# Ledger of designs, part 4: VH-VL binders against q960a1r229to459

Target 1, 231 residues: q960a1r229to459
Amino acid sequence: LKGDRIELLLPKNIDQFKKFKKDRTVISSGLITRFVSTRNPKEFSQKWISTKYVKEFNEITVNKDSVVVGAALNIQKMADTLTSSLSINIGKEIDSFIQKFSSPQIANFATWTGAIISGAKSSLSVSDLLILFNVLDAKLTLLNNSGELTQVAIEEFAEKKLFATHTIVNAIFSRSLTGFLFCLKLGETSEQDSTNFNFAALVGNQVSRIFVGLGGQPKRLTSLEVHIDAL

## First folded at step 10 (VH-VL)

Design q4
Fold by ESMFold2, look of step 12:
Structure q4 (fold): chain C 231 residues (1-231), chain A 119 residues (1-119), chain B 106 residues (1-106)
Amino acid sequence: as target 1 above (231 residues)
Amino acid sequence: DVQLVQSGAEVKKPGASVKVSCKASGYTFTDYYMHWVRQAPGQGLEWIGYINPNRDYTDYADSVQGRFTITTDKSTSTAYMELSSLRSEDTATYYCARWGYNEYSFDYWGQGTTVTVSS
Amino acid sequence: DIVLTQSPATLSLSPGERATLSCRASQSVSYMNWYQQKPGKAPKRWIYDASNRATGVPARFSGSGSGTDYSLTINSLEAEDAATYYCQQYSTLPRTFGGGTKVEIK
């Protein structure tokens, strides 16, 4: 008879993670969702590896020009870090925006990486965290299956579907951003004609960044940016 | 003007609990994170932890995790720090301190609350 | 945890002399703050981000440094400068403080 085996590894640092990652489904910290990979109908296994206890995935570093937040941080810890480390006109809007799309119960346990990956995978949904990362010009440090690290902009991560081939190690936010951040979320009206819409603008920066979420990936409004920058 | 006013000195026995208050005025209480720092007699400063009063989210130094509880009462603009199972080494002056944006430092401090633990 | 080592523990100087207070971090940090504390009083923000004076801090105070080595200088010491000065790093959690340098006026 067919037997199921569940194996979950809990590495403590990135070197252990690299060593034991092979051929395993990576899960974010927080709530566990099972993944099943079947290579033979007579053999089933669930091989998972967690980021929850990896030291480097839980680190926070505030540099002069950047804030680095590890991949295993919950949404609320990431938000508090950004709020404390960025200019007040950006940080306070981040703090406020989180309240509009994530309850404390979710934000205290769900990882930001889980939310980003969910948003990046969807062709239909509008992700609030993804548009926030886009407007802040977030960079991601990625680990490939060979253990090599690369950095990409959040737009490239989603566009090239790098979530399928890479593991997020951290996010990097510039502390050189200036100006005012404005974020809006419009809720659903009816199930038959409902639309998730969001909007994020960083204006008064060296180059403004303005994005809209209408379904799928956030769209950058470069014409509006040029207009606003000319004022 | 911004002001942080703390509760008065406490003398406690080992094993008891203490709750120190920090009443804020002169700013919107929920716009700033509140931190707690202690100073044992003749010693330097030790960071305890913070609270995001909008979300009631707290985080603590590893060395103090488990016995400290930071809370707020938003209706009175007051932060609290509670320390349970007091030991003699908890004798210290406890300060609340506000995190200053753009300067990334503690911009306002309470006057301090001395907690003495003795039998 | 980043350990901040301040030296000297006590610095006794005459008015008008130049005082230099050192703060060494156990590993490189990007941000160093300084606080002044007088006996029986709460600390006050004094220098932030290594070299910026807080509001109301006299121009005779200056901060400098990077990496692991930071200093606070009082160019011409005055009687009101007698206090203990603490450095504090911002770059990692927990936010840690140095042990302090007590400045005394002879």
Scores: ipSAE 0.590, ipTM 0.812, lowest interface PAE 1.9, mean pLDDT 83
Fold by OpenDDE, fold request of step 13:
Structure q4 (fold): chain C 231 residues (1-231), chain A 119 residues (1-119), chain B 106 residues (1-106)
Amino acid sequence: as target 1 above (231 residues)
Amino acid sequence: DVQLVQSGAEVKKPGASVKVSCKASGYTFTDYYMHWVRQAPGQGLEWIGYINPNRDYTDYADSVQGRFTITTDKSTSTAYMELSSLRSEDTATYYCARWGYNEYSFDYWGQGTTVTVSS
Amino acid sequence: DIVLTQSPATLSLSPGERATLSCRASQSVSYMNWYQQKPGKAPKRWIYDASNRATGVPARFSGSGSGTDYSLTINSLEAEDAATYYCQQYSTLPRTFGGGTKVEIK
């Protein structure tokens, strides 16, 4: 980090994180290098706090009805967890979809939260993880500035731009999803987790969920869902 | 029938490296994650890592992180674990074990490979 | 990491007797498995998801439990049941094993 005194705090648990986050910019360690390279350091806060070593942000929990994935985990580990814990018809598609990730190298180091936030902030980029989270109806546990935890749908997170005021602690995926997952993407770009187009559909035995990504928040195709569910 | 066949016993000095193999048969190799579990003499079982053969993603226990490397050869349905910077405390029988999808357990085990680290 | 405590460490019983092996988790777990290991051999899956017998496991074996407390029961011990039994959890990563209970047949 050339020239500017950057303070980086590495809290070990969520309590420490809560205590020190007020005057610091939250970053995942894997993204620090990229943020420094892409953004003018002069515009960045000199005080940073990392989620990398926060215990609660690194936990993976498999419940009977849900899978909980900590915010500090990389994309690959998140994907493996979902692949292993969801039904075969869903899990295998997730595995395949992530395998085709635009930057496998980034997937090894970048946190899934980084990708989600990046996708949610962008109006132009098409995020693979964002569409995946939407089609799976993922919930996010968020930490607000007052130190309280709340759970919100991924759609609400993006719509309300909660990334500006909240820190993602974990993601929660339902294990009750049934049917088949289909994910498609076209036009890989050099940008992180960006494609020109992506599509995700969960169909069968439950309410169908269908999303298309053309930039920014994926759009839900409710009319198509209704049609399919009526068949 | 599902079978996991591991390579033979190894004796190494501290600081040396060794590569253990686990050949899988009787199932589609890429459909299951392959884990490694070790057991020190007279001790219990310790999970040490796994690999997703589809994406070649690996994760390791803290005790072996940075020293052990798990890889696969899909063409031969073989998983490998390279143990580097060996320590005396690495003396153990090492097992490859398949993680059973939907049953959430290690459903098949290799016969084990004993690695002895001695000066 | 989740710590699994097995008790007793060693259990010595006569053929025909009932054996109860305990596995206690440091926190609630969603999946508990049991493995049988005979001396010089690899572990074998014995009970999965608390109460399901693996293929080939005799009916005299049963598993039960929830939350933090799990048990493996052998209704009528046979000589061939002499082994060390390990519990293993899949709830919070990483996967962890208990210390094992050695069953000896007199």
Scores: ipSAE 0.886, ipTM 0.948, lowest interface PAE 0.5, mean pLDDT 92
Fold by OpenDDE, look of step 10:
Structure q4 (fold): chain C 231 residues (1-231), chain A 119 residues (1-119), chain B 106 residues (1-106)
Amino acid sequence: as target 1 above (231 residues)
Amino acid sequence: DVQLVQSGAEVKKPGASVKVSCKASGYTFTDYYMHWVRQAPGQGLEWIGYINPNRDYTDYADSVQGRFTITTDKSTSTAYMELSSLRSEDTATYYCARWGYNEYSFDYWGQGTTVTVSS
Amino acid sequence: DIVLTQSPATLSLSPGERATLSCRASQSVSYMNWYQQKPGKAPKRWIYDASNRATGVPARFSGSGSGTDYSLTINSLEAEDAATYYCQQYSTLPRTFGGGTKVEIK
């Protein structure tokens, strides 16, 4: 699509996406998209590329050992996939945690990727999805500017601010996690997946995973993990 | 015991609408996804959509997207599917089916509701 | 969408014989289920996750397979086994069913 203000490419596969990504801003397939508006359209030319028709961004794959969720999927689809594909003791808690989303509309139309990136950029708010990804030890498949795909831990993604240089293709969740998941959030904010406080604990796994969010990035409570695992 | 009981057979004309019900019992209704599967006469099974009763989130097959609507009434543990803009191709037996956790399969099925679309 | 091809479409055998039903996927799948359906009745879960018998399923039924090839085997067919069997995958969305194999007992 070509217009006076925006040129939008709609690649059909990841190879095309890689080829056309250069010098273009990525737009997610989510309905909640902010368009850059200018009062001087003649001077404003932006090139965009959409993930809407790229298979790898829109696929859900359930493997024996992992669940893969495309980056273009909305929060609800992501949540349902995890709920349906992980153990009941983990999946049900995810379902409940997402059910308490501050804005169901956002959950329906916003990509989980958007939430993750927003959370990773924030120093003040705590993303519910970000803490969930951390407690589940999620991996992200990233596409760099050179067209290479790499897999990184969610912690590394945030720490290294890879959102500035990479495009999220999908998230990978382990299906080998055991035990029980407990999630808590307090202080819901409007139009965001973020809260003032959130907490997530996976206990009864080989190694417990416990995270707390109180402004900024989730913090892992390693001492508490050790204590619980010793019980 | 888990049971899914569906409403009776329906006969409709093309373009009409019909609402089929599936009453669940024997389990916590909001804890399980309810799916709908249809079967045309003499044909195989086709998945058409589902609802998460806890979040009231739905997803549909492309073949019925925009025409079919799945809803729930939590107070009565009942799932509904409204079929609008009916076509002759929609003639089928419609089943509600629960998606079972951990076993990743449709573990319980309703008895089916036959919807016939004819002029 | 993943296409599941079941073969044969119809299988006619005598009591006591061994039946093997095939389900081939267009791409590799991780979870395969089987459902039994008798005429005028709703499908019943029969085998889940390739090889697990559902509650009430006789031991003569077994499932196996991985990747793109799955099978349901009935050792020593009985008259009550006459039904249509459908395979169903849960590896990619949407969930899809095979075309079914009709087992007839002579």
Scores: ipSAE 0.846, ipTM 0.920, lowest interface PAE 0.6, mean pLDDT 92
Fold by OpenDDE, fold request of step 13:
Structure q4 (fold): chain C 231 residues (1-231), chain A 119 residues (1-119), chain B 106 residues (1-106)
Amino acid sequence: as target 1 above (231 residues)
Amino acid sequence: DVQLVQSGAEVKKPGASVKVSCKASGYTFTDYYMHWVRQAPGQGLEWIGYINPNRDYTDYADSVQGRFTITTDKSTSTAYMELSSLRSEDTATYYCARWGYNEYSFDYWGQGTTVTVSS
Amino acid sequence: DIVLTQSPATLSLSPGERATLSCRASQSVSYMNWYQQKPGKAPKRWIYDASNRATGVPARFSGSGSGTDYSLTINSLEAEDAATYYCQQYSTLPRTFGGGTKVEIK
C-alpha cells in the first residue's frame, strides 16, 4: 500500500484476541484485501486484528435449548447450522430464505457478523439477516474493550449501536421456538445484505413474532401479533 | 419410501481418484442435507463432510479437507463424493446419510461403498 | 473434537439378559444418538435425543443420560439384537461417533 505499514494480528483464541484488541480495528477476514473497509474509508487504521482464526469465534454449539454460532462463521454455515438444529417448520424456511439471500460467493465467504453489523449501521438498507435474527429473537454475546462478555438482544445491539464499542463473539438462537416461520423478500439483493423489502413472521402455538423491513431497522408488528395470537 | 442407493465397490492405488455416487429417492432431494460418513475396516464411524444441495455448499473434516469433494446433481437427485489423492488410510466403507429434521440425526443411510486403496 | 468412549468394547450375554451400554463424552453434550449396525450392513438410527426410539425399534430398547454420561439399555436380549451399537453426539461440530459396543448373544 505505497509504503503504508499495516499490521495484522491473527489471534488463535479469545484470550489472545482480548490481549491484542486494544488500539486495533477488528476485521472478520484474514485477507489483506479486506483491509480497506468500505464502511470507514476515512478512518484508516494501521493496526488490525482478525477474528478469522479465533477458536471461540469459530465454534458451533448445539444445546438442548439453544444453538450458539461463532462470529467468524460465514453466512451459509450459520444458516446451515440453524437449518440443521431447529424444527423443520423453521429450519426449512431459513434454508430457503438464505438461498435467496445473495450470491453463493458472498454467502460462502462473508461472515454473518459482518452482515449484522452492516445492517445495524444502516438507516436506509434492509438487511435480510437482521430481520431473521429479530424474528428468531437472537441474542448476541459481546466482548467490550475491558474484556468482559455480555449478552444482549439483537434489538438492543442495533438500538444502542453496540457495534461501535463491542465485538460480537457469537449468536444464540432458541431451540424452543415452535410454529412456522415465514420469510420473504422483494427487490434486488446487494452484496451487503440489503434489499428493498423483507418480511418475517414466526407464528404458531406460542407468542407470534412479526417483523417488516422497509428501510433501516426491522419494525415489529405487535398489533398483528396480538391479532394472530387471538385466533 | 426414502432410499439412498450407492455405487459399487472400488479398488484404487495410492494417489488415484475415485468418485462415489449416492442416489436419493422417496423425498425432495434439495430439502435435506446429505452427509458422508466412513468406516475403516474393523473401526468406528467417522464424519467426513456434508453438502447443502440448495447452495452446493460443503464442509469437510480436517482429515479429508482438500482431497475430497462433495457435489450434487439435482436433476438426478444424486450426491457424489470424489476422493482424490487416495491414501491407504482412506480404505473404508463410505456411507451417504441424510440428516433428518426435528430428530436431529442421520435418519437414512446408503448401503455403503467400499473403497480399497492398495499398492 | 468431542471424544466419545463406549464401554464395554464387547458385551457377550445370553438371551433374556439385560444389557447396558455406556457412552462417555470428553465434555458435556446435550444431544446424543445411537445407531445399530449389523455386520456388512449400514448403520441404522436406533435412539435419538438420548431416549427416543426410532421407528421400528422394539420397546426393550431404551436410552438415557445427560452431561457426559449416556447409556443404551436392552431389557431382555434377543438373538436379533446382536450388533454393534454406536453413540453419536450433536452438541459440537464436527459430529463424532463412539468406538462402538459389540453385543454378542451366547
Scores: ipSAE 0.907, ipTM 0.965, lowest interface PAE 0.5, mean pLDDT 92

## First folded at step 13 (VH-VL)

Design t1
Fold by ESMFold2, look of step 17:
Structure t1 (fold): chain C 231 residues (1-231), chain A 119 residues (1-119), chain B 106 residues (1-106)
Amino acid sequence: as target 1 above (231 residues)
Amino acid sequence: DVQLVQSGAEVKKPGASVKVSCKASGYTFTDYYMHWVRQAPGQGLEWIGYINPNRDYTDYADSVQGRFTITTDKSTSTAYMELSSLRSEDTATYYCARWGYNEYSFDYWGQGTTVTVSS
Amino acid sequence: DIVLTQSPATLSLSPGERATLSCRASQSVSYMNWYQQKPGKAPKRWIYDASNRATGVPARFSGSGSGTDYSLTINSLEAEDAATYYCQQYSTMPRTFGGGTKVEIK
């Protein structure tokens, strides 16, 4: 807004993205979302690059053992894809849980990557999407500054603060998970309020996965998992 | 017993709109996504799009040019498909189809609604 | 978009003969379904995930294939099998169908 005009590059494929990103701040959320959340335009860099129109970041692939969702997809499209592609005892709970933490207006426009990065950065907030990724053992494909692709678990992404040095290309979810998913969200006054506490458990899988959100990164309850798996 | 019952045949002029209904019974309507598929006379099947009835979220095939609108009425367990600015190429039988979990395929289909667009 | 090419377009055989319907994808897919459609009727789920028969499908029907090449086989054709059969992929969006193979009984 003040001074020089902000420059925003909109590459159409990953080769263009790799070529141009070196001099630019990467945005994982749409520009409109950035303006709504920012009251001070001085924090904008003069040069930006967006993932919104990169073809590879908008793809969905369902494989026999995995489902891959591109980084530029909105939260609702990601959720619908997972619900349709995973077993009914997991997919239906995902569908139900999304309803508890994201209104249709937000979910239809906000990217899942923006929400994940926001959750991974925060030491105070309780992220519903981040705990969902943790309980489902999500993997992320990351692009570094050299144009190389790596794949990491969601907990490594947050723990090693890889959002500072890498760009998310897609998320990968296993379709081999079995059992029942249970998710709980507690807010202050309504289902749409900020979360004070959340909990997610996948039980009846080969190895149970149980997480709690009390602020910051979800905490895995490995002792409880061992007890549950021994029953 | 799961049933999908569609509205009756329609004859329309080019430029008009049509709204096809698909009433579901025998299951909890909001538990399943509803898809729409069309079939021009003597042709194969073309996927149009779907709706998540819990969220009113829709997504469409790139090829259908944004003239389709899929909606639901949860109180009557009914999905709707509206097609605007009708062309003769839109003459087809339109089907609703339910997405089946665990089999990852369309497990139940409506009987079809024939829409004829002619001058 | 993944293009599914079915062949032959029409297959005309006598009762008791073996029918083989082909579906070729323009790129590798992980999921292939088959639907049966009789004239004037809605499609029915027939084979899912390449080889699994839907409920009520006779054992004379079998599906096979992987990657880009899939087939539906009717081991001993019966009069009631006259229909058009469509393949459908569920690996990428949009979900796409083949052009169909019409099976006729001589």
Scores: ipSAE 0.618, ipTM 0.827, lowest interface PAE 1.8, mean pLDDT 84
Fold by OpenDDE, look of step 17:
Structure t1 (fold): chain C 231 residues (1-231), chain A 119 residues (1-119), chain B 106 residues (1-106)
Amino acid sequence: as target 1 above (231 residues)
Amino acid sequence: DVQLVQSGAEVKKPGASVKVSCKASGYTFTDYYMHWVRQAPGQGLEWIGYINPNRDYTDYADSVQGRFTITTDKSTSTAYMELSSLRSEDTATYYCARWGYNEYSFDYWGQGTTVTVSS
Amino acid sequence: DIVLTQSPATLSLSPGERATLSCRASQSVSYMNWYQQKPGKAPKRWIYDASNRATGVPARFSGSGSGTDYSLTINSLEAEDAATYYCQQYSTMPRTFGGGTKVEIK
């Protein structure tokens, strides 16, 4: 599709996607992308590519040991999948956490990938999904410019700024996690899909995982983890 | 004991709408997803959609997307499915079914509601 | 969508005989369930996660399988076992059912 200000390609498979992606920006963040574009109109890209019709981006797979969520799925669908597929003590907290999402409208229409990328790019915004992915030790399947697929930890994705060179294909969550998940968010903003502060703790999983979000990449609280594990 | 009790049979004309109810009891309603499955006369089972009662999040099969709407009333522990723009091919017995946590199966079913669409 | 093919479509056997119902998936699935349905009645969960009997299911019923191939076995058929049995997968959305195997008792 070609308009006056925008060109959008709709690949039908991953191979076609790889070919078209070379000179285009992936449309994956939905409303989040619109907000970013509004803030920086001078840097608006005119060439876009959609993942809408590519199977690898749009499927959910529940394995015995993992859940795989395609990058093109919205935040609500991702959350619902995790809620239904992880242990009740983790899944219910995810459900509750997402229910308190700062922007329900965004949650319904924006992809989780957009939220992850937006959070990873910002030093100021606190992404609810980013802290959730960190506390759950999520993995990302990435497509690089050469057409190769790699799997990386969510921490590595943000630290190495892989969003600049890679396309997220899916996220992988372990179904072997035990214990209880606790999530907290403060300073909800409906317009920016962000908060001022968030906190996530997974305890009772042999080794606790605790993260705090103060802007940008969540920080792991290892000292607190040691303390909790000693109790 | 867990029970799912559905509303009675319906007869409608093509293009009409109907709303079927499923009242749940014997468990915490918001802790379980409620699914709907239909069965055309003499045919097999077809999954058509579900709702997370806690967030009111829904998903539907392609065959009914845009025409069917699933909702809940938490105060009465009741799930609803509204069927709009009815077609003859929608003639079926509709079942609500609870999705069992940790066992990943439909562990309890309603008795079914027959919806007949005829001119 | 994952397609589940059940075979045979109809199985007619005498009391006391062994029945084996097959369910084949178009691709590997993680969870397979079986439901029993009698005429005019709602389906009942019968076997969940390939090999677990639901509450109230007689010991003569057993389930097995992995990957793409699953089966439900009735060791010694009784008259009350006459029903249609459906397999159902939970691996990818949408959830799908097999076409069913109708078990008839001679």
Scores: ipSAE 0.546, ipTM 0.833, lowest interface PAE 1.3, mean pLDDT 90

## First folded at step 15 (VH-VL)

Design v5
Fold by OpenDDE, look of step 16:
Structure v5 (fold): chain C 231 residues (1-231), chain A 119 residues (1-119), chain B 106 residues (1-106)
Amino acid sequence: as target 1 above (231 residues)
Amino acid sequence: DVQLVQSGAEVKKPGASVKVSCKASGYTFTDYYMHWVRQAPGQGLEWIGYINPNRDYTDYADSVQGRFTITTDKSTSTAYMELSSLRSEDTATYYCARWGYDEYSFDYWGQGTTVTVSS
Amino acid sequence: DIVLTQSPATLSLSPGERATLSCRASQSVSYMNWYQQKPGKAPKRWIYDASNRATGVPARFSGSGSGTDYSLTINSLEAEDAATYYCQQYSTMPRTFGGGTKVEIK
């Protein structure tokens, strides 16, 4: 065959992934994820490594205090896990919010990691998953180039542009959140998890969390939180 | 009252297909995930899959992946499971079970549908 | 997958006696449920989240445990308690069941 050689490694565990990821571009669940996460095509890479078959990236763990979702899972599986594992007043809203996802095909095949990274890279898009992660105060477990694991808040991941230097291993959601989740999205698109406007509010007996997406990264509405919590 | 009513017993030959139904009532059908669990004669319980009725998204156990298909009809509040490429080891009573939120358990079960696969 | 081992496989006791059913997980689990199943009938949720009795479950039933070891106890067995009891975990996917303990009343 003529042309440049393309290499794709398919590690089966995180140790192999760590060993082989050097000088390789990380890819998740394949073509669909790639198309959704790549708004601007990057320079062609000859060396790739996939998270698809990495054991630790495909695990779901439900703890008493947290839910852990592997980075290689599709958007719908992540959503279903949260819906099934969080309180009904939160989980059902998540399900409803994701139900409004413009493309079931994308939700079924694209990784949530791809959506998060795409959203974090964009200064213009309004990512539904990103706002959801923010309102739920999600944490990300990241693997750096040195092979070390760190945990960061979703806000920090986006703000510090850690997607450039780190690989997402999993997301951690707190199960201690109480109250009611309210989500809203407007301007749905069929090709992405982004809309023209989105809103998420978690209100209850604990400190409220309220975010709005009007283009770009979600913004926290702290003044509104204080007001609501004073009621 | 919440009720899950399943279709009647089936007898099939190896390689054949069968479709089992589970009609739900007493609650909002789309508010709960529907799971399927089977039990071979004299054996324990085995989880085999579920469906999110809102999105018709499904997930299956490895043992039935590619052969079993779960679907729903929202208009009739009915979940279906189609068993294809039947094997003798698929002989079992199949139960639909609702996943209960907050209590994280199967809170309601259908009465079961016996599927017998024999040559 | 998490493997749940139940013991004993069969428990034969007289009315009024105390029964203890064990469920051991291959790894630590966060949620353990128990189901009661009588012959020819569908399983019924019996205990959820280790220690909570489902609606209609008599007070003589209790559940306990954490980590890898869980148990269901029946104080003062009654004839109607004759059934197979299954434990089920919700900590990792897929959801898995134990092999069951058959309780027989002499």
Scores: ipSAE 0.514, ipTM 0.824, lowest interface PAE 1.2, mean pLDDT 91
Fold by ESMFold2, look of step 16:
Structure v5 (fold): chain C 231 residues (1-231), chain A 119 residues (1-119), chain B 106 residues (1-106)
Amino acid sequence: as target 1 above (231 residues)
Amino acid sequence: DVQLVQSGAEVKKPGASVKVSCKASGYTFTDYYMHWVRQAPGQGLEWIGYINPNRDYTDYADSVQGRFTITTDKSTSTAYMELSSLRSEDTATYYCARWGYDEYSFDYWGQGTTVTVSS
Amino acid sequence: DIVLTQSPATLSLSPGERATLSCRASQSVSYMNWYQQKPGKAPKRWIYDASNRATGVPARFSGSGSGTDYSLTINSLEAEDAATYYCQQYSTMPRTFGGGTKVEIK
């Protein structure tokens, strides 16, 4: 007799988001349309909360040693921020790499957090954005169910499945990185966005960072790093 | 070596549109982001926005969003800024400026294009 | 948005005198750049990252500061230094400029 209804909250700041997050499914700005159009209304969560308009999730801050990108930014704006804020040998490779795995239409609409969570959840797919975050030693600021903030490395986020219990607030990238970034993807010739294998290396830094994507989490090649650092 | 050459001065009536060009030379056009900055007579500088020429992605200052459109033509190494529905307060000199990566500043500027909006 | 307040608005000094231009940010910033603009000309990059002189900038120019307070100093003022100087912050979007300090030679 009682019909289900859908509620969507659009908080404007992080304090309002924290207050109303309880009992609600968190969604990004682009997910609502797809979720609603493909599901039976009775099966939808009846209470939702969006990150789209939260001020703190849309902020960019460039510090002396770091750049902080809010969780609600689209992939292209994050990429342009990193490209403009990191050293030329890292930033230009980021710009080039994004072009290889994401069309402008996808990058302009999809959030980087959606892509990271999708990559972190999968044991089968190879994520280009996830390997980029790993090679750059990205950190994530996370909000738990109690409204508390913590910071974790990108590796820990996926390994401990923190996407299940936490909301991403921002990502933090070091601006102290030196050397050269090299990124490679190998995909199906008929689907340029599809990746079977990827590789990312940051060399010429004091400690090299080298990763390979084989499905699921990128694998760090510590033996190769030691060899390269010895040269 | 690096040079940004802008189109000539424009006199327009309120309600018209203007399109300012910025032709780049001395470097690979798609390697650098292009920004636009304006300066009203006797006033300071106001950042308008930028374009990533590889992706045609633009972003604008909140204060100027809505009427400005930044585009490029990669075949001629030229950036454009278009301003629609001109008002008298849009009277200004408009500059293109290239973002310098390791200096994190605008390293080269066009000579400026004066746009005068009068009845 | 970060507001940059430059002072004084106009600085009129004799050749050989020391000029100090102030730029104060409404909140702490990590990067402050300075641009020189002569009448009828485009701005030129002058100081970047608070204290680094751009190529071709005379050694009499120096920049300093951190946090909210930054300054540009001209050690011994020369006639060619007559211009308006703008500070510009990089730490947040949009990238904002100060209102400028006009340096005049008596």
Scores: ipSAE 0.647, ipTM 0.839, lowest interface PAE 1.7, mean pLDDT 84

